# VHH binders against F-box/kelch-repeat protein At2g24250, part 7

Target 1, 374 residues: F-box/kelch-repeat protein At2g24250, of Arabidopsis thaliana (Mouse-ear cress) (q9zuh0)
Amino acid sequence: MAMKKKISTSSIMPDWSQLPEELLHIISTHLEDHYFDAVHARSVCRSWRSTFPFPSSLLRQSYSLPAFPLESKDLCCTLEKVPLFLFRVLTPPDAADASSEYFLGGLGQDKSNDHVELPSPLQCSVKVNVPGTEPILMNMLDCQIIPLGHKYRLMIGCNPEEYSAAFLPLNEQGGGGEFVALLDCTDLFLVLRSTEMRWIRLEKPSTASCKELFTFRGRFYATFFNGDTFVIDPSSLEATPLTPHIDSNFLVPSGNEELFLVKTDFLRCRVSRLDEEAAEWVEVSDLGDRVLFLGGHLGNFYCSAKELPHGCGLTGDSILFTVGSRNVTYPYKYGVHTNKRKAEDNINCWRSSRENRVLFRNRYDPVLSFRVER

## First folded at step 20 (VHH)

Design f5 (from e6 with T28K)
Fold by ESMFold2, last read:
Structure f5 (fold): chain B 374 residues (1-374), chain A 124 residues (1-124)
Amino acid sequence: as target 1 above (374 residues)
Amino acid sequence: QVQLVESGGGLVQPGGSLRLSCAASGFKFDDYKMNWVRQPPGKGLEWVSAISGSGGSTYYADSVEGRFTIIRDNDKKMVYLQMTSLKTEDTAVYYCARVTKYSLWTGRVYFDPEGQGTQVTVSS
């Protein structure tokens, strides 16, 4: 097999392949929760690779499901849990330019056999498929990697389906394995309870297409393009309308801690958080360390900016819209001063910051790719 | 206190027209999708029409589409139902209502008809 040779110029580099197996085991115990460090360790040599297990948290987890009722072929049906990450490409040390390239998407292990025959440094790499270009190969050591949670999708055989899915683990009893899955099929919802392992057809509570389907604090939330929004109880499967009824909005869960409503005309927006006890939306001017990503093919997400360095161009307390026709945008921030004289209400909102210009390279499946320029 | 007050009903002959009104108070009217429902004699509630909070989208039951028009005025907190080409089957007490829940099992919609309703009678 012909390979491009890598040139090493360092003569001071220690030969880590010579570490005794006993020390490798000690190192391995310190990497159990640092799965990208475990991947790096596996790339050192065959001795390290055999000692460090591949992290299970980086594998796409699958749940076997009963045969799909809308499929005529006898194919296996699985629900795939796809881990999502934000990759920031690092610049060399001592570089003056702090701008970075970003990639956001689902991660999966390449099932090809050709990885085992490559030189070890190339085996610690990720391929990024940007439509219209050949794949970009990046060394994981050249990236800062920020976990973003998971997305679920239905697989019929080996083919992903277009149906959106929400997955709710039932953690009340401290019990693993129990769950409820809700699928958006264009004309109906399908629900599956792990305790019954049987697909049940449900009516949609709206005639419009479903826009967003997710979970928050043990319940399903469904939004529709006509402005209908519902909270769905996983036990009773009854849906309660959620106000306000507004067409151009986004719902964004931040874990199980907060649910944000972003109302926008794409010039300015207002953000509210759900006060469940008061059954009200409370307007907010501060998102903390959160960066909200809204309207992309991966849905609505937040990213914690705690680990991002100053000057990288992506900061907390901001909103980045990934939907729209423009390939250039700016993060939105609260209280941005405009040079135009306007009513007082114009400054009490979220608006383009005109800072840290964002250039989208790809906004479509499979990866959100962009560069942030200072 | 939430109140919905319906008015504008009456006796009309088949093919006639009637305009129903609903005055809303005690809640943030602009935030809610509003509905007309009706109760024919000796029968349960039947959904008739709905209008989005902004008024930009309207929805109708198959039995009334093309004959009824739902309208709202958010400044006055009013919902209207303009009924034309009335049939004897349209005879009912009409209520303005908000949805309280949907059954995903049956597709049934549950309403909270707070008002007294307004009688529409289409006969002779």
Scores: ipSAE 0.319, ipTM 0.697, lowest interface PAE 3.2, mean pLDDT 77
Fold by OpenDDE, look of step 20:
Structure f5 (fold): chain B 374 residues (1-374), chain A 124 residues (1-124)
Amino acid sequence: as target 1 above (374 residues)
Amino acid sequence: QVQLVESGGGLVQPGGSLRLSCAASGFKFDDYKMNWVRQPPGKGLEWVSAISGSGGSTYYADSVEGRFTIIRDNDKKMVYLQMTSLKTEDTAVYYCARVTKYSLWTGRVYFDPEGQGTQVTVSS
């Protein structure tokens, strides 16, 4: 009885760094316009990086705007369109807890002339630059890159300070490059219309500080720390208050499809969707495959759970809400039974599930890093 | 139909106190920030005070800060304005109102509805 030695074909991942340059060139010419494939290819090794150009679509577009009127000096103003991505990286095998690490931010070409010899092996690695920290080399073999859209940043001055701004393109159908930009300043709003190309001072509709300024379906939305929320018509520059008026409201645009209002007392959340036709908020009990991120420095955003790997700790129909300054975020689920539930508690609300803990590693713009712990 | 009915006005001496009341009906009261505005004789509407839907936040014009207190009772659908240390300049018709629109150009605030108001007269 000849014991067939199960040749454990240890699937030795081929050393792709040894691929002939001629083949790399062929591959580069046949690489479909998926910018993510190019990023992955560039992560293999130096030779691959040299063969596969950095995708132009990932480059930040900059627009020169008229000088910003400050009391004494006209400051240069640049509008940057920054594509945002969510990166999921593999958890090191030695991590006892099935945790997943995520990075939120932009992608850029490493311009560092610093021939810093990265420690070997460099294969399938991407350098993650988190402000205030040493660069981290991340293995990209199983990395997922999820596009989240784009953010506009207004950079003012020689030492560019970032201001919260919303940018609204007008007349997209007509090929016209018309736009309106709304800028949040300390005491006032500033508006720039492409037809005038000058900054004009506006009054704020609230006495509180502006929390967030964003656009949704051709309108500006402004939230304030006191709970004030307004929709602003870009043409008339009239602000209409949105109801309900409560101390803790979060607005979350889900692309161009849905606008969600999350009302929270930190213990419970209620979620409503804007019905634009009826001009009413309709309460919802299901977010589908959507994961809402609330309370972060980067604003409120959403991700599709379909884009997340199975077992990553994040599931659809969830709200990740950062509670307080503790850099801890909890998932909220609809109808979750909590041990503290008094028999009389209405189950028809979103409640914090402490099953998964999200720990923010760094909250510095432009890169947010967090870990999901099970 | 949205209704706001003000009451509690009257004649008072300088330094005196009054409590205004507003009864709201015809809308989801707790969803709205409620305001008191006033119209002095021969002048336009002036914002006085506001209170958030939950009642957790209150706001005052500089002219009344420290003297007036706005309170709401969502169960009764009532808004109150406690006025103390009244001055002759406080003489006006007082209205309870919701903000419907804000002009970013002019800073003008639009209120709805404009009820009958309640007359407050501060005179020696």
Scores: ipSAE 0.652, ipTM 0.842, lowest interface PAE 0.4, mean pLDDT 80
Fold by ESMFold2, look of step 20:
Structure f5 (fold): chain B 374 residues (1-374), chain A 124 residues (1-124)
Amino acid sequence: as target 1 above (374 residues)
Amino acid sequence: QVQLVESGGGLVQPGGSLRLSCAASGFKFDDYKMNWVRQPPGKGLEWVSAISGSGGSTYYADSVEGRFTIIRDNDKKMVYLQMTSLKTEDTAVYYCARVTKYSLWTGRVYFDPEGQGTQVTVSS
């Protein structure tokens, strides 16, 4: 032996690969709600991989639907639920620059057969495919992953369609298999109830193009480029205008817990949450650990930053606008001063900070890619 | 109490002009898209025009586009309809109103008119 001692073939540390299946089963029941911990557990050894199934919630769900009435009747029609994630690429701990790289996009199975040299087992590998660039193959253990919910996509045959879709599961009775789906088809809406399994044509409540279509607390919401916004009851299909009517606004659901309205004039914005009991919007000055992403190709989203390590550059209580022609932005923060010489500026609003400069590398494709710099 | 008070109607010749006014009170006027609707004699309500809460966007029925202009003044809580090139088909009682709901089944728009309206009569 020179300077580095050889470790003996036997050690005091337990060999986790030798855990009995009975104990592995107990561990697996505690990972049911921790999707990425289950993926990490699958990388331990063959015994663990056989015991811990790949989480079905990280895979796309598909619903077979009746033939689509606006195109060929010979093609199958499915509605795909695409999970969305924000991936933070871990930088080396000794990096001189405090920048962090992020990818925001959908998760799907890799259909290629060219993965002969994987950096990790296939079930632990992520291929980041940004159109116009070479795919990046990553080990999921090298990423910090934040779930952002999902997006519904209509598939006719094997091809995705750009029709916006909202899907509302009805867990009222009979094992919870009922649902209502609403599609934006340019000139009209289409609705499908699982109890009828046929597409029904609906009139749109606005002459403008639909901007966003989503669900919140058991109802559909539709926003339009002219500022029209409606809440739609899934049973009556009556649409009620949602106030205030403001041409420049964004709606951001935070799960089923809050619905945020962001009003902006390009320089600053104000944020309100919906108080359904009072039927009014209540202005807020604090988003908690939320980071809102507004106006990009992937729509309006939020992420929770409370699990992220300190100093990663992506901080809570902030707003990132992804819309516009510029590839550089700063997070909006509440109560920040723009310049001490302009102290008369109203600080009771959200405005651009000068911290954590954000450089977008891609913002107009299915994957939003950006770097946060300090 | 919510109130919408329409005024400015009258009798005019074809090709003439009128400006209708609507004074609003009892609600957060700036938060609402405002509409003009009309009821021709013996017929149901017909949508005429709309204006966004900020006043930045305006919308018109095909039958009036190019002839009517909707304007709002949020400081005075007023909405106006400037009508030009009036036709006999424009004869109606005009109301300003807020939309309360839309039927996606029929495209029918439901309004909440609180005022008596203002009569516009276009006759030679």
Scores: ipSAE 0.480, ipTM 0.763, lowest interface PAE 1.6, mean pLDDT 75

## First folded at step 22 (VHH; from f3 with K108T I109R)

Design i3
Fold by OpenDDE, look of step 23:
Structure i3 (fold): chain B 374 residues (1-374), chain A 124 residues (1-124)
Amino acid sequence: as target 1 above (374 residues)
Amino acid sequence: QVQLVESGGGLVQPGGSLRLSCAASGFKFDDYKMNWVRQPPGKGLEWVSAISGSGGRTYYADSVEGRFTIIRDNDKKMVYLQMTSLKTEDTAVYYCARVTKYSLWSGTRYFDPEGQGTQVTVSS
């Protein structure tokens, strides 16, 4: 009985860092449409990073706008289209802590990286700027990148202050169409129409600070910290208050498909979608594959659970609500709220679940970092 | 049909107090922010106070802050305005109303419906 020595072919994982440059060049030409793959490739090693250019599609698009008249000084004004991403840092399987770390923010090329000696193996291709801290190199090699859409910001001055802005193209025609931009300033709104190319002062429909300004299907939406919510017609610049008026409302656009209204008393949520045809809010008990993120400094956003890896801790048909004062986010799921005291009051609603805990690590614009604990 | 019926107005001396009431019907009352507005003689409509749908937040014009209190009862579908330390300049027809539109150009609030209002006269 000849004991066949199982030659354990120690599958010597090929050192991918040693790939021929010619091959890397060939690969790079095929990644033009796969900008996330290019980002990952740049994180493998120095040679890869030098071969794979940073994708231009991930860069902020900037538009020069007319100067902003402030205190008799014309300040340079630039509108930036900022792509937003959710980054999931993959924890090694051996890591005892089944927690997933997430970062919400933008991607940028580190121009200084050509001169910075990065530790080998190179795992970082993206520099994350957190205000008040040193730039953080993010491990992009072991990171999943999920696109969340874009936000517009207005940069004013030489030391640019960022202002929240909403941008609405009026004519979808390529490169030079008509547009309206609405800017949130401290005490007023400013509007710029492409036909006039001047900033005009507008009155705010609320006395509170604007929480979020965004566009959905050809209209502006403005939310305020006092619970005021408005839809604004871009032509007439008339604001209509959205009902119901409650102390805590959240609007969440799901791309161009759905606009959700979330009413919350922190214990329970009611979710409605806008029926534009009927001009009414329709209550929903199902969000499909959508995960809604509410209460963050970067505004409200959604993510498709289909884009999330298995076991990431985030599931579709859920709301993650951040309680600002505690820096804790709780998941909400639709189900029976069991009132231990009165069985009769079992109401199907979006209820807070303690299944997952989300801890915020930092809340600095443009980067929000949080940890999901199972 | 949306109806708002104001009551409680009258003649009062400076420094006096009045309580206005508004009865609402024809809409889901708790979904709407309710407002008190007033129209002084020979003047335009002036916003006075507002209260959120839940009643948790209240708002006041600078001219009445500290003197007026807005309250609502969603069960009864009522809005109240407690007025104290009344001044001659508070003389007006008072209306309960919902904001239906806001002009960003002019800052003008449009209210609906406009009821009959209740007359408040502050005079020595």
Scores: ipSAE 0.724, ipTM 0.895, lowest interface PAE 0.4, mean pLDDT 81
Fold by OpenDDE, look of step 24:
Structure i3 (fold): chain B 374 residues (1-374), chain A 124 residues (1-124)
Amino acid sequence: as target 1 above (374 residues)
Amino acid sequence: QVQLVESGGGLVQPGGSLRLSCAASGFKFDDYKMNWVRQPPGKGLEWVSAISGSGGRTYYADSVEGRFTIIRDNDKKMVYLQMTSLKTEDTAVYYCARVTKYSLWSGTRYFDPEGQGTQVTVSS
């Protein structure tokens, strides 16, 4: 009975750094349209980084706007389109504690570091930009990049301060499309129309600070910390209050397909979608493959569960609510029965899952970071 | 049909108190922020106070802050305005209203519907 020695083929990851330069060049030409793969390629080693250009499409796009009238000085104004990503730090498959760490932010290239040899593992890092924080170096070799969409920011001044802004193209047809930009300032809104190319002061419809400014299906939406929510017509600049008026609500656009309203008391959530035809909110019991991220400093986001790796702990039809001030994260699923709660609890709501698999991490405050336990 | 019916107005001396009531019907009352507005003689409409749908947040104009209290009862579909330390300047027709539109250009609030209002007269 010959004991077949199970040759444990230790899957020795090949040393990809030893690929011939000629081959790297060939690969580089084929990755031009695969932006994330290019980022990963650049993260293999220094030689790869030098061969693979950083994808420009992943960088902030900037547009020069007319000078911003601030006090007595005309300040340079630049509109930035900022792509946002969820970064998942991959744990080795052999790691006993199979948890995934996530970071929310943007990608950037540090030109100053292109010539600086960094120690391992940082030599293979990509600069991650989170608004309001210092950029961090993240090793992309062990990182999955998940696109979450984009936000617009206005950079004002030589030492640019970032302002929240919404950008709405009005006519997509011709290369020089009309647009309206709405800027959130402390005490007022500013609007820039492409036809006028000047900043005009507007009154805010609420006395509270603006929480979020975004666009959905050709309209501006503004939420405020006091619960005020408005839809704003970009042409007339008339704001209509959205109902219901509640203290804690979140609006989450899912592209141009759906606008969701999430009502939460931290224990339970109700989710509704906007029926524009009926001009009413319709309660929903499922989000399909969507995962909603709420409560972050970057605003509310969604992603497709298809973009998430299998077994990461986050699945479609889920809501993740983060309360940064409390360092608490709440995952919600629909119809989750908590044995302990009185029979009278309306089962037809989104509830916190029994198993809190999400751990909020504040390593990079105010950067949103969390771990998902398997 | 949306209806707002105001009551409780009257003649009062300076320093006196009044309680205004507004009965709402024809809409989901608890979904709306409710407002009190007033129109003094010969003047335009002035915002006075507001209360959130849940009643958890209240707002007041500077001119009435500390003197007026807005309360709502969602079960009864009522909104109230308790007025104390009344002044001659408080003389106006008072209306209960919902904000339907806000002009970002002018800062003007549009209210709907406009009821008959209730007359408050503060005079010695």
Scores: ipSAE 0.699, ipTM 0.887, lowest interface PAE 0.4, mean pLDDT 80
Fold by OpenDDE, fold request of step 25:
Structure i3 (fold): chain B 374 residues (1-374), chain A 124 residues (1-124)
Amino acid sequence: as target 1 above (374 residues)
Amino acid sequence: QVQLVESGGGLVQPGGSLRLSCAASGFKFDDYKMNWVRQPPGKGLEWVSAISGSGGRTYYADSVEGRFTIIRDNDKKMVYLQMTSLKTEDTAVYYCARVTKYSLWSGTRYFDPEGQGTQVTVSS
C-alpha cells in the first residue's frame, strides 16, 4: 500500500519582488498606457516602485495663469487639472479598520518609502496619507481604477485658496490653443480668455451662491443654490436659463456624452436627459447601467456600473444621493414602493430604497472615502 | 406663442395699495421663474420682483422690499403683485416677464416677451 505522498504542491506563489531588474524595465515600458497596472506594480516592493514610474495620467497638470486682483492684491494663479477616479482598496486584515474602503477622487504619487509588503497571498500594499486622518494601508491587489474625468481648480495666492473653475478649450482641431476659463468667486465671475490673457470681472446671472460650475459640449453650465441654472456661451458670455426652475436640482455630466437633470425633494427624484437637438429635457425612467452620484464633494457625475469595482455593492439604474452635510448617501431606484405612501404617488419617480447605505468616512479633497453597507 | 397679459394698474394716492395680475399662456408656466419689472417715465426697465417656478422662493428689489408681495398660482397660470404703501417713485408701467437671457458682461437681463404692461400712477 504505497502511501501516495500527497505532494502538497504548495503553490509557491512566486516572490515577484525577486524579478530581475532587467525584466522589470521591460515590463515598465509596456505599462505606460496601463495606469492601473503601473500603480499596482509600484505597490509590490521598493525595487518595483523605483522601476515603474508613476503614471503621468494620474498626475495633476498645472498651468500658470495671469495674476488677477483679489481684494486689491495681485495674486498668482495656477490652474490645476485634477483627474478623478473611483477605486476600491482592501485594507489588510491586521489593520485597525479592516473594512473595505472605496475612494472617489484623485490618486497622487506617494513620495514616501512607506510601502508595506503584505504576507502571502497579499503582497502589494500602499500607505495612503490623507490630510487630517491617520494613514491608511491600501491593498492594491484587488483594486480597480475607474476614470471619472477631471475637474479644474484654481489655486490663488501663496496660501492657495481653491476656487472652482471651468475650462473650455476652443478650436481644438486647429491647434490654436484658444481657451476660456470661468472662475466662480463669491460675488462675481471671473473670466480669462486666451485672446486677452487677463482676468475680467463678470456679473453673475443669479443672486444666489454658485453651486456648481462645469463644462459640457463646449458650453459652461452654472447651477445655483436657489435653483437657478444657466447655460453660458463661452464666446458671447451670455447665460440662458435652463428650465425647469426648481428649488433643488442637479446637473449630472459625464464628460461630453450625456447630461442629466435630477429634480429632487430628497424623498423623490425625477431624472431627465438633455436632448440637445430638441433643446429639451426628456424624462427618463431607466438609466440602464448608469449610476448617478449626486451631492458629493466632487460634484455630480455618473458612471457605468460595469466599470465599478467588483463587489462594491453598487448597481446600475441607480442614483446615489448625498444629503447635505451628512456622511450618508442613499440609493434611489425607480418605482420603489415605500410601505407608507399610497401606490399612486410611487409609480413615476425615483425613491430612496434605504436598503443600502453608503457611508462617507473622509471628505477631504481630492479624495472621498466611502463604504457600502448592506 | 408665449403670451403675458398684465392688468390691475391704476391711479392711487401715496400710501395706497394695488394688486397687479398677469395671465400667462403658451408655455409650461410652472417651469419658469416669473418676474415683475417696471419702467418709470423716462427711465429704463427696472427689476421689481421674482418668484420661483414652484412659488417657494420670492425675491424683491430693495426699493420694494417689505411693501410688495409676489404670488403665483400655477393652476391658473397667474402671477400677482400685491403693492402696498405705494410711493410716487413707484409710478411706472409694470410688466410680467420671463428671463430669457442674461449678459454676464453688463448684468443685463433680457425678458421675452414683454406684454403691454399695466400703468401704475401714484399721485396726490
Scores: ipSAE 0.681, ipTM 0.874, lowest interface PAE 0.4, mean pLDDT 78

